# VH-VL binders against Putative inactive neutral ceramidase B (ASAH2B): the designs that were tried, part 7

Target 1, 165 residues: Putative inactive neutral ceramidase B (ASAH2B), of Homo sapiens (Human) (p0c7u1)
Amino acid sequence: MRQHRQFMDRTHYLLTFSSSETLLRLLLRIVDRAPKGRTFGDVLQPAKPEYRVGEVAEVIFVGANPKNSVQNQTHQTFLTVEKYEATSTSWQIVCNDASWETRFYWHKGLLGLSNATVEWHIPDTAQPGIYRIRYFGHNRKQDILKPAVILSFEGTSPAFEVVTI

## First folded at step 1 (VH-VL)

Design l15 (framework fv_levilimab)
Fold by ESMFold2-Fast, scan of step 1:
Structure l15 (fold): chain C 165 residues (1-165), chain A 119 residues (1-119), chain B 111 residues (1-111)
Amino acid sequence: as target 1 above (165 residues)
Amino acid sequence: QVQLVQSGGGLVQPGGSLRLSCAASGFTFSNYAMSWVRQAPGKGLEWVSGIYSGGSTHYGDSVKGRFTISRDNAKNTVYLQLNSLRAEDTAMYYCARKGYYDSWYFDLWGQGTLVTVSS
Amino acid sequence: DIQLTQSPSSVSVSVGERVTIDCKSSQSVLYSDNNYLNWYQQKPGQAPQLLIYAASTRESGVPDRFSGSGSGTDFTLTISSLQAEDAAVYYCQQYYSTPYTFGQGTKLEIK
């Protein structure tokens, strides 16, 4: 279950820079960049192999400006937490960025570099099993003498186990 | 230039409280998880608490319910509030930074601050 | 909790000799071909410093006489051609699961 208030608060929370920074980006036409040898959505810091209920799973991805994703996001969310279902051999979404237990932070670096941190505060009600975290973003690219384009990307963490003992 | 500078230690009576501070400089503090690790006199290292970049916290069993870790990203500082102190909490307390990228280690440590709990 | 046991508890060696320090984990710290085990050096009166991470990767600025090996539950720190400055306590640490735990330490004295 998603709640509109929760989603709106998340969207606002992701854009933590001033109006003057937004104006500067418009003036300088800053584009998103990935570190050399990396691509958007690449895992910079993986989740640990194991967590207990009550702990926080954290993954850091090569990020892009969340503003690019407002109307161009395929999944209409910045992140999902998914649990593996062995009977169907598929991943089931258990929460997204509208969930109270998830947090999304965008950290702006120099010259279009940034990272996205996804946290999942594992509730006491979480069932034991195999989980993963996914990140959905959009990067802004502008070639010389061409209009800017917005490109979608996805990142997926290594799987990790949640135990309840 | 990358460093952690600690303060706030001292001598307290059993049942007393102290607040430890760890001020970071030379790196983007908000991107890093931070931990506190203590060392009793003549003993080994014990992980005490951690705080993720988003503010979520974890504690070792020996301090759960008594210690509180927090951070102020605007001040580049991580704190450890010590309450209900016991003689066995006497130790040198270090703040430590979790490494970046696919890091699973503490790559930067503060100088330590001594906490002594005695009558 | 994962328990780490180091051996020996103390060792005394001469400059130029080789020393090995072992760390045994109560359970595997291996995931996706990565061992979540680190080694730290603590000199008298100083904070610990990272030497080796992921069992075998040397931290930037650490001399190549320091090396780490092992996988799963059994790990070794090797110091070849000891220097006087290597007198310290050495700790292994696991990052596989919270609470993060350390070995009890190995004190290295130079004769």
Scores: ipSAE 0.007, ipTM 0.500, lowest interface PAE 11.9, mean pLDDT 82

Design l16 (framework fv_levilimab)
Fold by ESMFold2-Fast, scan of step 1:
Structure l16 (fold): chain C 165 residues (1-165), chain A 121 residues (1-121), chain B 111 residues (1-111)
Amino acid sequence: as target 1 above (165 residues)
Amino acid sequence: QVQLVQSGGGLVQPGGSLRLSCAASGFTVSSNYMSWVRQAPGKGLEWVSGIYTGGSTHYGDSVKGRFTISRDNAKNTVYLQLNSLRAEDTAMYYCARDEVYYGSGSWFDPWGQGTLVTVSS
Amino acid sequence: DIQLTQSPSSVSVSVGERVTIDCKSSQSVLYSSNNYLNWYQQKPGQAPQLLIYWASTRESGVPDRFSGSGSGTDFTLTISSLQAEDAAVYYCQQYYDTPYTFGQGTKLEIK
């Protein structure tokens, strides 16, 4: 259940991708990269502050190849939707990547750059309250003259409110 | 023991429709990825559709827009609705469980016994 | 799409002989330490049955005369000491990416 849609994601390449960049991938077996000044799991596009039931909450994260998670999955899911529970002062998981209401899309960029998009199609049965979306991934890192390593990471969206009106 | 039992095949005219059923026992379809694979008489195997645990559906290019995969969790059954059938859709249709290992689909096991669909004038 | 090509398309051998069937992938199906390449056996009138997964792991209940080898783009299924019940069509299959694709099949006949 952790890999639904992962290996069926469409990858979109820029039309300007050069032959020398392709050759570098063949020579180096390119690893995951984060954009300059960013870390894996960083939010690139946050959810809106408020949604109504029936709408789609969307968060875009700095992503990594989901195939890295096949053998190294630490959270048994790529994503969670969590609701804040004030009485216990804790976040409760409402759904994960096995839920019909959630969608996970991985968009491959150039030279190991990628984005992970998480959508939550808010059901009409959702309780009003404060929610957040989390992303769990693994990135492949290669230092010169060293073996490649797989490192876990996570990202968490800003909280947003779900209302019924 | 895990098992898949299929039904719903038959002879249909071009442009017609059929609904194939695949009933599971020994495991829960909503907790697994499930696929349909077809085989034209005397030919090889072709993957045509899949449904994942989260409910997302996927189709081979030859059947997109005409076939619909679905499941009924209460009946523990997977369906394939075949619409706008063509002569080239004539095949034995198998349902199969996409066996998950460490969270990823990896191979097909078990397979249903198959159901024959014949599209002929 | 990932294309799988098997060779030979058919082979005829005697009981007790060794058989090798090759499967060539148009691109690597190696991810991390696993080759997403599987082998199935289909006897006449029956559904396919899993023999080998992840290129070299034998499915439970499959006789040890069946073995798989290879990595990346080149894979081989070997049947040592062939038995009469091994007459079937053999298919390789990749589960690396959708659409999941199969080789064209190799028909194994016993003389």
Scores: ipSAE 0.000, ipTM 0.477, lowest interface PAE 17.0, mean pLDDT 82

Design l2 (framework fv_levilimab)
Fold by ESMFold2-Fast, scan of step 1:
Structure l2 (fold): chain C 165 residues (1-165), chain A 122 residues (1-122), chain B 111 residues (1-111)
Amino acid sequence: as target 1 above (165 residues)
Amino acid sequence: QVQLVQSGGGLVQPGGSLRLSCAASGFTVSSNYMSWVRQAPGKGLEWVSGIYSGGSTHYGDSVKGRFTISRDNAKNTVYLQLNSLRAEDTAMYYCARDSYYDFWSGYEFDYWGQGTLVTVSS
Amino acid sequence: DIQLTQSPSSVSVSVGERVTIDCKSSQSVLYSSNNYLNWYQQKPGQAPQLLIYAASTRESGVPDRFSGSGSGTDFTLTISSLQAEDAAVYYCQQYYSTPYTFGQGTKLEIK
């Protein structure tokens, strides 16, 4: 379905830009913060140990403003869904933020705190196996008497199993 | 409460076969990663095999092609089929429950069976 | 395969003393800010029991005198004030990747 392909491209744009809000952010000089004892990309709510095809896998990470990532083309994606391949002992990317099966939600909290929620709507065609979700972001940091900097970070969920029965 | 009760050990000659059983109560084996771990007399622990909740299986290098892990969900029991047994397979065999995907809650091999002795001798 | 090496192989200490057991991994077992490293206690004639998971989290019901520390490749189990009942063999284990592997064990004897 070509309509679905075009929709996936638009979903990527919806998640990655809003040019009209850039000036307001610049004027407000908002920095990103992580909770005490945590760092950016840390898992706040892991996926369940097991999902069936047709269910939604959800992970919540310590987040940062996604507008920081628009200004830096590192990884060019907010998220990946990866399947473990035991034969090669490696993780294979199945989906990214351009996929219609994935959703990225950023929720702003107090004083620069935020959460990033990644959802994977597991398609009926998904192969059973071991999966994980990764989040890629950038945080804005400013030390006293230092210029603001943008720092990349990543977080990775615990592995979970997808089953068909 | 969670319990793992093992059976099926014994004395066999080299080249022989045995099937070990691990009957679970207090949880469902199909909801957990389940493993077999062995210990030769006076020696350390060696992971042998595991089965994921969805049925995918994994084996240690020393037993690949000879041992088969399986599960009967109706009986809530995990099995280890031992084929082509060698003297070096002589060990106490333990079954253990594993929460692989659930590290936040956050334990591995949190419950162990009592062990089943397998002796391979001529 | 990931290889775990424990030191010492055996140690003999008195009740009330502090003891440390080290575990070195051939590669990092750090994944998503968590270390996939466990510690087990095995008393003679018994199955192993979980003491510490995720390198530093004490299993429910395990006495406060047991603690775990370290990250990446170097891990330590500490028993702060030994009791007679702590005589056992202690094993580290990684669950970062299959095959899961154990250290060779450390035998702890109480004088």
Scores: ipSAE 0.000, ipTM 0.471, lowest interface PAE 14.3, mean pLDDT 80

Design l3 (framework fv_levilimab)
Fold by ESMFold2-Fast, scan of step 1:
Structure l3 (fold): chain C 165 residues (1-165), chain A 117 residues (1-117), chain B 111 residues (1-111)
Amino acid sequence: as target 1 above (165 residues)
Amino acid sequence: QVQLVQSGGGLVQPGGSLRLSCAASGFTFSSYAMSWVRQAPGKGLEWVSGIYSGGSTHYGDSVKGRFTISRDNAKNTVYLQLNSLRAEDTAMYYCAKEDYWGSFDYWGQGTLVTVSS
Amino acid sequence: DIQLTQSPSSVSVSVGERVTIDCKSSQSVLYSSKNYLNWYQQKPGQAPQLLIYWASTRESGVPDRFSGSGSGTDFTLTISSLQAEDAAVYYCQQYYSSPYTFGQGTKLEIK
């Protein structure tokens, strides 16, 4: 899947550090962390309230290592773009991470912190309406003297509107 | 039937440029990453560059800043722009389709690039 | 970058014999029970062909005499009963991290 290629954890940054720095980073890498007062999947940067066809909608979420999702296979999809359907009062998936219109970028920070950027390149064939972007991930948790666990999480953007002019 | 048909090679002087093309058929081109892999005469394989289905690119260290990979999904074609060519860039250049994980499951026939004065 | 070293560099074997080719990685390419290691076959004058992916899974259409084994840093390609058409150069490749890298190749000749 495109999702697995694009955001696979590349170890090159670990290889540029001294052995001591590398060991410390590998230990910290085992555990995903969220910023104080936040949780995994929280929106750090929402989409704009309104977009036109041809524009790029972007959402940034508190992220976790995407390798955790490959390991558990709990959800095959890392992201969805959904359109609100008033008739059924429900959200319908119009794109996922396998769609050419979507991009997923994982940015590794320090001490287990990271963020996930989801882009939707709005095609000229997009129907006007209310949309949202969702992110599905897994974080690794390790308590003292307890085995590590992988926990699923989900983040959902505020709704935004796609208009035709 | 998956096919990758290559073109655009040739003989150039050092410092010159070439654009290689790889036309794909038999699969949903826009859904897969594409790569270029080269092989100097009598030598082994060297991965050069890749482009993800979404358009993000990555490059081998020897070609960063000189080569540019791009794709045109409407034409089912991946390109490699070779600039500032050096004698050590002389090689057979293959385009390859990646499966979802990074395995090169289909390869083009190859395009020879010769950089010589 | 991850460096892959193959051994031997070349080998000559008779039809019907068993052949093993080793590939050693400078770093582990194992993640979540999957080894990000492929094997390719390149016959003279031809493009390479994928033989094995995930270290041990045969590509569709590849004869069962080809098998891959190993984990982490040490991998082996085995041809259980060599056929004349198996004369080729064999390459391992890692896709654990970018840049993707290949081993230097092992030339297999029939004597």
Scores: ipSAE 0.005, ipTM 0.471, lowest interface PAE 15.5, mean pLDDT 82

Design l4 (framework fv_levilimab)
Fold by ESMFold2-Fast, scan of step 1:
Structure l4 (fold): chain C 165 residues (1-165), chain A 119 residues (1-119), chain B 111 residues (1-111)
Amino acid sequence: as target 1 above (165 residues)
Amino acid sequence: QVQLVQSGGGLVQPGGSLRLSCAASGFTFSSYDMSWVRQAPGKGLEWVSGIGTAGDTHYGDSVKGRFTISRDNAKNTVYLQLNSLRAEDTAMYYCARESTYYDYWFDPWGQGTLVTVSS
Amino acid sequence: DIQLTQSPSSVSVSVGERVTIDCKSSQSVLYSDKNYLNWYQQKPGQAPQLLIYWASTRESGVPDRFSGSGSGTDFTLTISSLQAEDAAVYYCQQYYSTPYTFGQGTKLEIK
């Protein structure tokens, strides 16, 4: 831990020393951040391996400010619930954020970190099979002395099974 | 020597206002996020507010809309403006330095500033 | 919000004995290779002091008798061979997301 802490402190020190005042002057809004070694859309908490109809499937992702998505509109949805179709070896969208059985929660972290939680309230009419949840977001990036840009990203949960008993 | 020195507390009537100050020395203040944590007499710790290096602000639900955190990097000082004070805001208020972006803890803490809201 | 629950709420132990304080999180605070959980010690009339960070890393200057363990949702602070000066309230704290939250505290009294 001491060696890892030393490298992390050095990285922060170099960034701060070279850009702190200039970065602060240019930023009128906090940029989105992902933890070191991870990227936006990475799964922080996967769904369980198996659910019954009537239960709630939940996935937590490394998130970004959902206001970024309103401006760019790359997918027109924050999330999809998809069912695997073996015949075509493809995923079929079952519902998105407009479906009332889904919920999207964005929770801000202090250091520009945030979480996006996606819930799927599995209806009694759901077919048994293999499902996954996807998250579509946009992060705000600011390079030194360059205009801020909005970049799209997506995250995908591990697959989970829905059973009807 | 890394140090946080607090001031600005006192006794105030319900509905009143106070401004708390926390002066930093011994480190590059502009490189650190800063937080305020309070403790009601005989009770536990409650995170109140934080301010990032870019001036971004965050608040606990109990104080949103009433408290304002700010920083002055030229003076190495973080402030907490307390408005519309209530009896339940009576507490010792601590400022604390947050660790660098890659390490997450509060160290050091200021000595604390007592705020008493009483009629 | 992430809720941290400590047990016991208070404990009284003799000098030289071992004590464990548990902290349970309502959701995992593990991200990548780090548990975003810290432990603080607060003596009467003083500000809290950082004791352990990243669930198990002891802060510089903290005696070897203090150790932290656990991952995800279940964490433990252990004090071996208690000394009189260890009488304090101990708090766990999560840094995983805002609002940052603390456990309710465990009051350690020494007989």
Scores: ipSAE 0.000, ipTM 0.465, lowest interface PAE 17.0, mean pLDDT 81

Design l5 (framework fv_levilimab)
Fold by ESMFold2-Fast, scan of step 1:
Structure l5 (fold): chain C 165 residues (1-165), chain A 119 residues (1-119), chain B 111 residues (1-111)
Amino acid sequence: as target 1 above (165 residues)
Amino acid sequence: QVQLVQSGGGLVQPGGSLRLSCAASGFTVSDNYMSWVRQAPGKGLEWVSGIYSGGSTHYGDSVKGRFTISRDNAKNTVYLQLNSLRAEDTAMYYCAKDLYSGSYEFDYWGQGTLVTVSS
Amino acid sequence: DIQLTQSPSSVSVSVGERVTIDCKSSQSVLYSSNNYLNWYQQKPGQAPQLLIYWASTRESGVPDRFSGSGSGTDFTLTISSLQAEDAAVYYCQQYYDTPYTFGQGTKLEIK
């Protein structure tokens, strides 16, 4: 029964193909796409150079459908807010997408394009210092005559400074 | 054997807070999209909040800013923190396991937890 | 937000008859050849139970008399040869995008 259904779906798909443009539009609807000259996770709008506690830091990234996150795999966060530690010359995670201070918004565009907006509502308890926001996503890619694959990517904002009130 | 066991409901005054718990067995909550759905007495179903396998969270417009969904992977438990409760939040709250495309696993619901907001 | 509208709001039918419940979406819930639409049954005093997922796939343990059809924006739940235990409220739900939304429900009463 499944085999007959798959055959019918393939036949129907072929019968609805009227032009290369129609096929391209169909492919663009089922896969994620990045703007020309950009890659997934690229920063479209960086955070400001400086914020005060109580303000909202915002970064907009080239996004992908969050439903591409797959089940039965090691889980991943969609975003992190990280603070720079000069003594160890490393970035320390301060919060992730489960934190009350963070917001994740995914906006669908046309033809497989989308944006991911990450907001960090800077709490009054935040330490002054240098921070950055990172976005972790997965894009669906399908090459001609190959099965669809899910690829992980990440984007990182320019660093910004947080100062106390 | 998949089960979702809920707790944490009760009677609370307007402006009060409650934390609902949903303990899972038979699967790993971090591998699935988990959601909370509520039903006011005699009314239909309303999706309240969800958490993706990757940790991203989403909320319905009526509860955004007041409710917080979270997860404790070590305890395999999903929580819903209810703050600034209003009379219209009175409902049976269900936790539910949702599926992504390509999964043939079941969509399971907890038994429900009653939340009553009244003076 | 995606809105789901069910029709009828209520229906009364005799045992053995066929019933159809429609669910119309304000926008397409089709992605990558999958319709992100579920059907639930809720009996008084119980949690909802999944009947059908992916618009037409019957949940394990659900009787063959329940079937789902449709694609994109128009969906139908069909109950063939209605039985007394089928008296319940039926809900469609989309999981194409957040917030996940439900139809307003259809109350099915057995005469």
Scores: ipSAE 0.000, ipTM 0.436, lowest interface PAE 17.1, mean pLDDT 79

Design l6 (framework fv_levilimab)
Fold by ESMFold2-Fast, scan of step 1:
Structure l6 (fold): chain C 165 residues (1-165), chain A 123 residues (1-123), chain B 111 residues (1-111)
Amino acid sequence: as target 1 above (165 residues)
Amino acid sequence: QVQLVQSGGGLVQPGGSLRLSCAASGFTVSSNYMSWVRQAPGKGLEWVSGIYSGGSTHYGDSVKGRFTISRDNAKNTVYLQLNSLRAEDTAMYYCARDTSYEYVWGSYDFDYWGQGTLVTVSS
Amino acid sequence: DIQLTQSPSSVSVSVGERVTIDCKSSQSVLYSSNNYLNWYQQKPGQAPQLLIYAASTRESGVPDRFSGSGSGTDFTLTISSLQAEDAAVYYCQQYYSYPYTFGQGTKLEIK
């Protein structure tokens, strides 16, 4: 049984706005922005270098409204957890956003800015090895006198190691 | 400010052992991937070993089974134990800090290097 | 192991000239839009110093005459308007996979 992923704002990232800023943010709620010098999917906070089974790996990315992904989803998932396979020199998907071990949290910031947090609750059955977390999103852009367009992007975390206790 | 101070080099006979030390200040070695890189006289750079913040270690093929990387978190120091030394191990040994969180793929960079310590194996 | 080959092995140039140093990888070091390739400068009697990381990003404090370019298997370090203090050996390094490997180095001399 595949569960619907619960999308929620991270409460510890709450911001307070003046009335004019709140109104402007509400008017711009359908447009996504990235911070200056950054692009959508950039890692803002990487996972730790090493985790043990039973711990939680967390990565924070420059995010975009998850509603955009429902319309134009190339990977049909918001996230993957992947394990490196040295013999084939490739990354193997071990879980995605439908897995009960993963959580996706979207926090709206100022003027179309947002963060996407991906958590992987590492199960006791996880194989030791090298892992990474990827985020797949879509940002909404609208130019003057043009219809709105949805653009896909992806971000990939630095790799991290999972070890047994 | 970040500083890496190395010690423990010297002249040793083939088959001998030596322990290199890399004392860090301005950051915590247990929070970073730390590496050893060597350079034979007049030759290029060769990556020797690395240690993850969590303690997992990696070695270059030429030193596997002979060298051991370790650290003492209380002393904020990284060590490289050199055993069964050969003439070909003669080199300047550098310790380096990794600023990247990409420990499996190394780093964004090795942003700070120690001054180096010379190991000479006579033959 | 990934092998990195630099060319030329040595070069002698005048102050004010443009210099290019090439680094060729035996396999691609490109992954998810990132090239896992760094450039280092080593002056005589000194430890190496990072110049460029991720193939094209200049390290903080490095003069803007240094630039990196390329993707996949072919990379270039460019020094525009060479200065006397740029006399050094330059190394490329991959961090795509263990063991990390360096190119053989390019010796840059000022004539």
Scores: ipSAE 0.007, ipTM 0.485, lowest interface PAE 12.5, mean pLDDT 81

Design l7 (framework fv_levilimab)
Fold by ESMFold2-Fast, scan of step 1:
Structure l7 (fold): chain C 165 residues (1-165), chain A 120 residues (1-120), chain B 111 residues (1-111)
Amino acid sequence: as target 1 above (165 residues)
Amino acid sequence: QVQLVQSGGGLVQPGGSLRLSCAASGFTFSDYYMSWVRQAPGKGLEWVSGIYSGGSTHYGDSVKGRFTISRDNAKNTVYLQLNSLRAEDTAMYYCAREYSSSFEDAFDIWGQGTLVTVSS
Amino acid sequence: DIQLTQSPSSVSVSVGERVTIDCKSSQSVLHSSNNYLNWYQQKPGQAPQLLIYWASTRESGVPDRFSGSGSGTDFTLTISSLQAEDAAVYYCQQYYSTPYTFGQGTKLEIK
């Protein structure tokens, strides 16, 4: 179990200034929340522009409770690592959350906020090229006097380069 | 509260080996990347090796193939095994805490240093 | 590898004076609105200490007389009113890509 508690606490502190916003978050703190001005799946900490094989690429997204995705059996993965293929001008999935090379960590923050950290431990067999990491999640929305609803979302990191030298 | 306490080091002949240790306290060690940075007497800082929270390792070109970084999360300790030592490896060796995608992206806590002297 | 060049290599200044130390990167260290450039202070016989990260953010506990500025390839560390305890060697460091590299250092002496 990975703890980012110290860094997450500082980050969340910076985002919770106003009394009215704090009260609203407190009233809805048991549901998934996104920081003011952000949405679920937004990148909070991007991957670096470049990595070498053997290094760890890491992206932190605005997260939601992964139990929402598990309880609703419509999705089979929380994340993908994709490589750009110039010939077809498309992104190819090279691994997902079932891969030994990937780690998914969900950390509950202050006032119903949470972060999803995706790590890709770049294997020495990785091909050099342009890569990106994507996060797939579901947030629970509960309006006053309305039934709860589960909404899907996705986030995509900026592209980064993997080199073998 | 947060501390890195180093041990090991000493005088060794060229071609010899040493193992440096760095014991962490006051934080959740397994969540952090750890690095080793060295400084030759009267010279500047040189990054030599790092180990990620997941255990993957990386090395500077000058030490690749000779040094091995490792960690024991149960003991909250990071190690640097120095092999095939050369006179040019003479330096104060610091362990440092880092986190690649932390808010800081820096070496925020440093050990006190361990002197390694390689002389013929 | 990214090369960092500091200037000056040494400087002597009186207590109370303003000091600036420059760091130039061989390539941009800017990505996604963050400059991956840090500043460290090393006093004689001590380990380095983090002063500034993300080019301009002061580490907790660092006096407000220290400030960092710049973006891309050109960075500056400023000490607004030098104190005797600031005598040290100052290093810039890039965290943009491995191998992580440091500038050669700037020795700051008090007159």
Scores: ipSAE 0.006, ipTM 0.543, lowest interface PAE 11.0, mean pLDDT 82

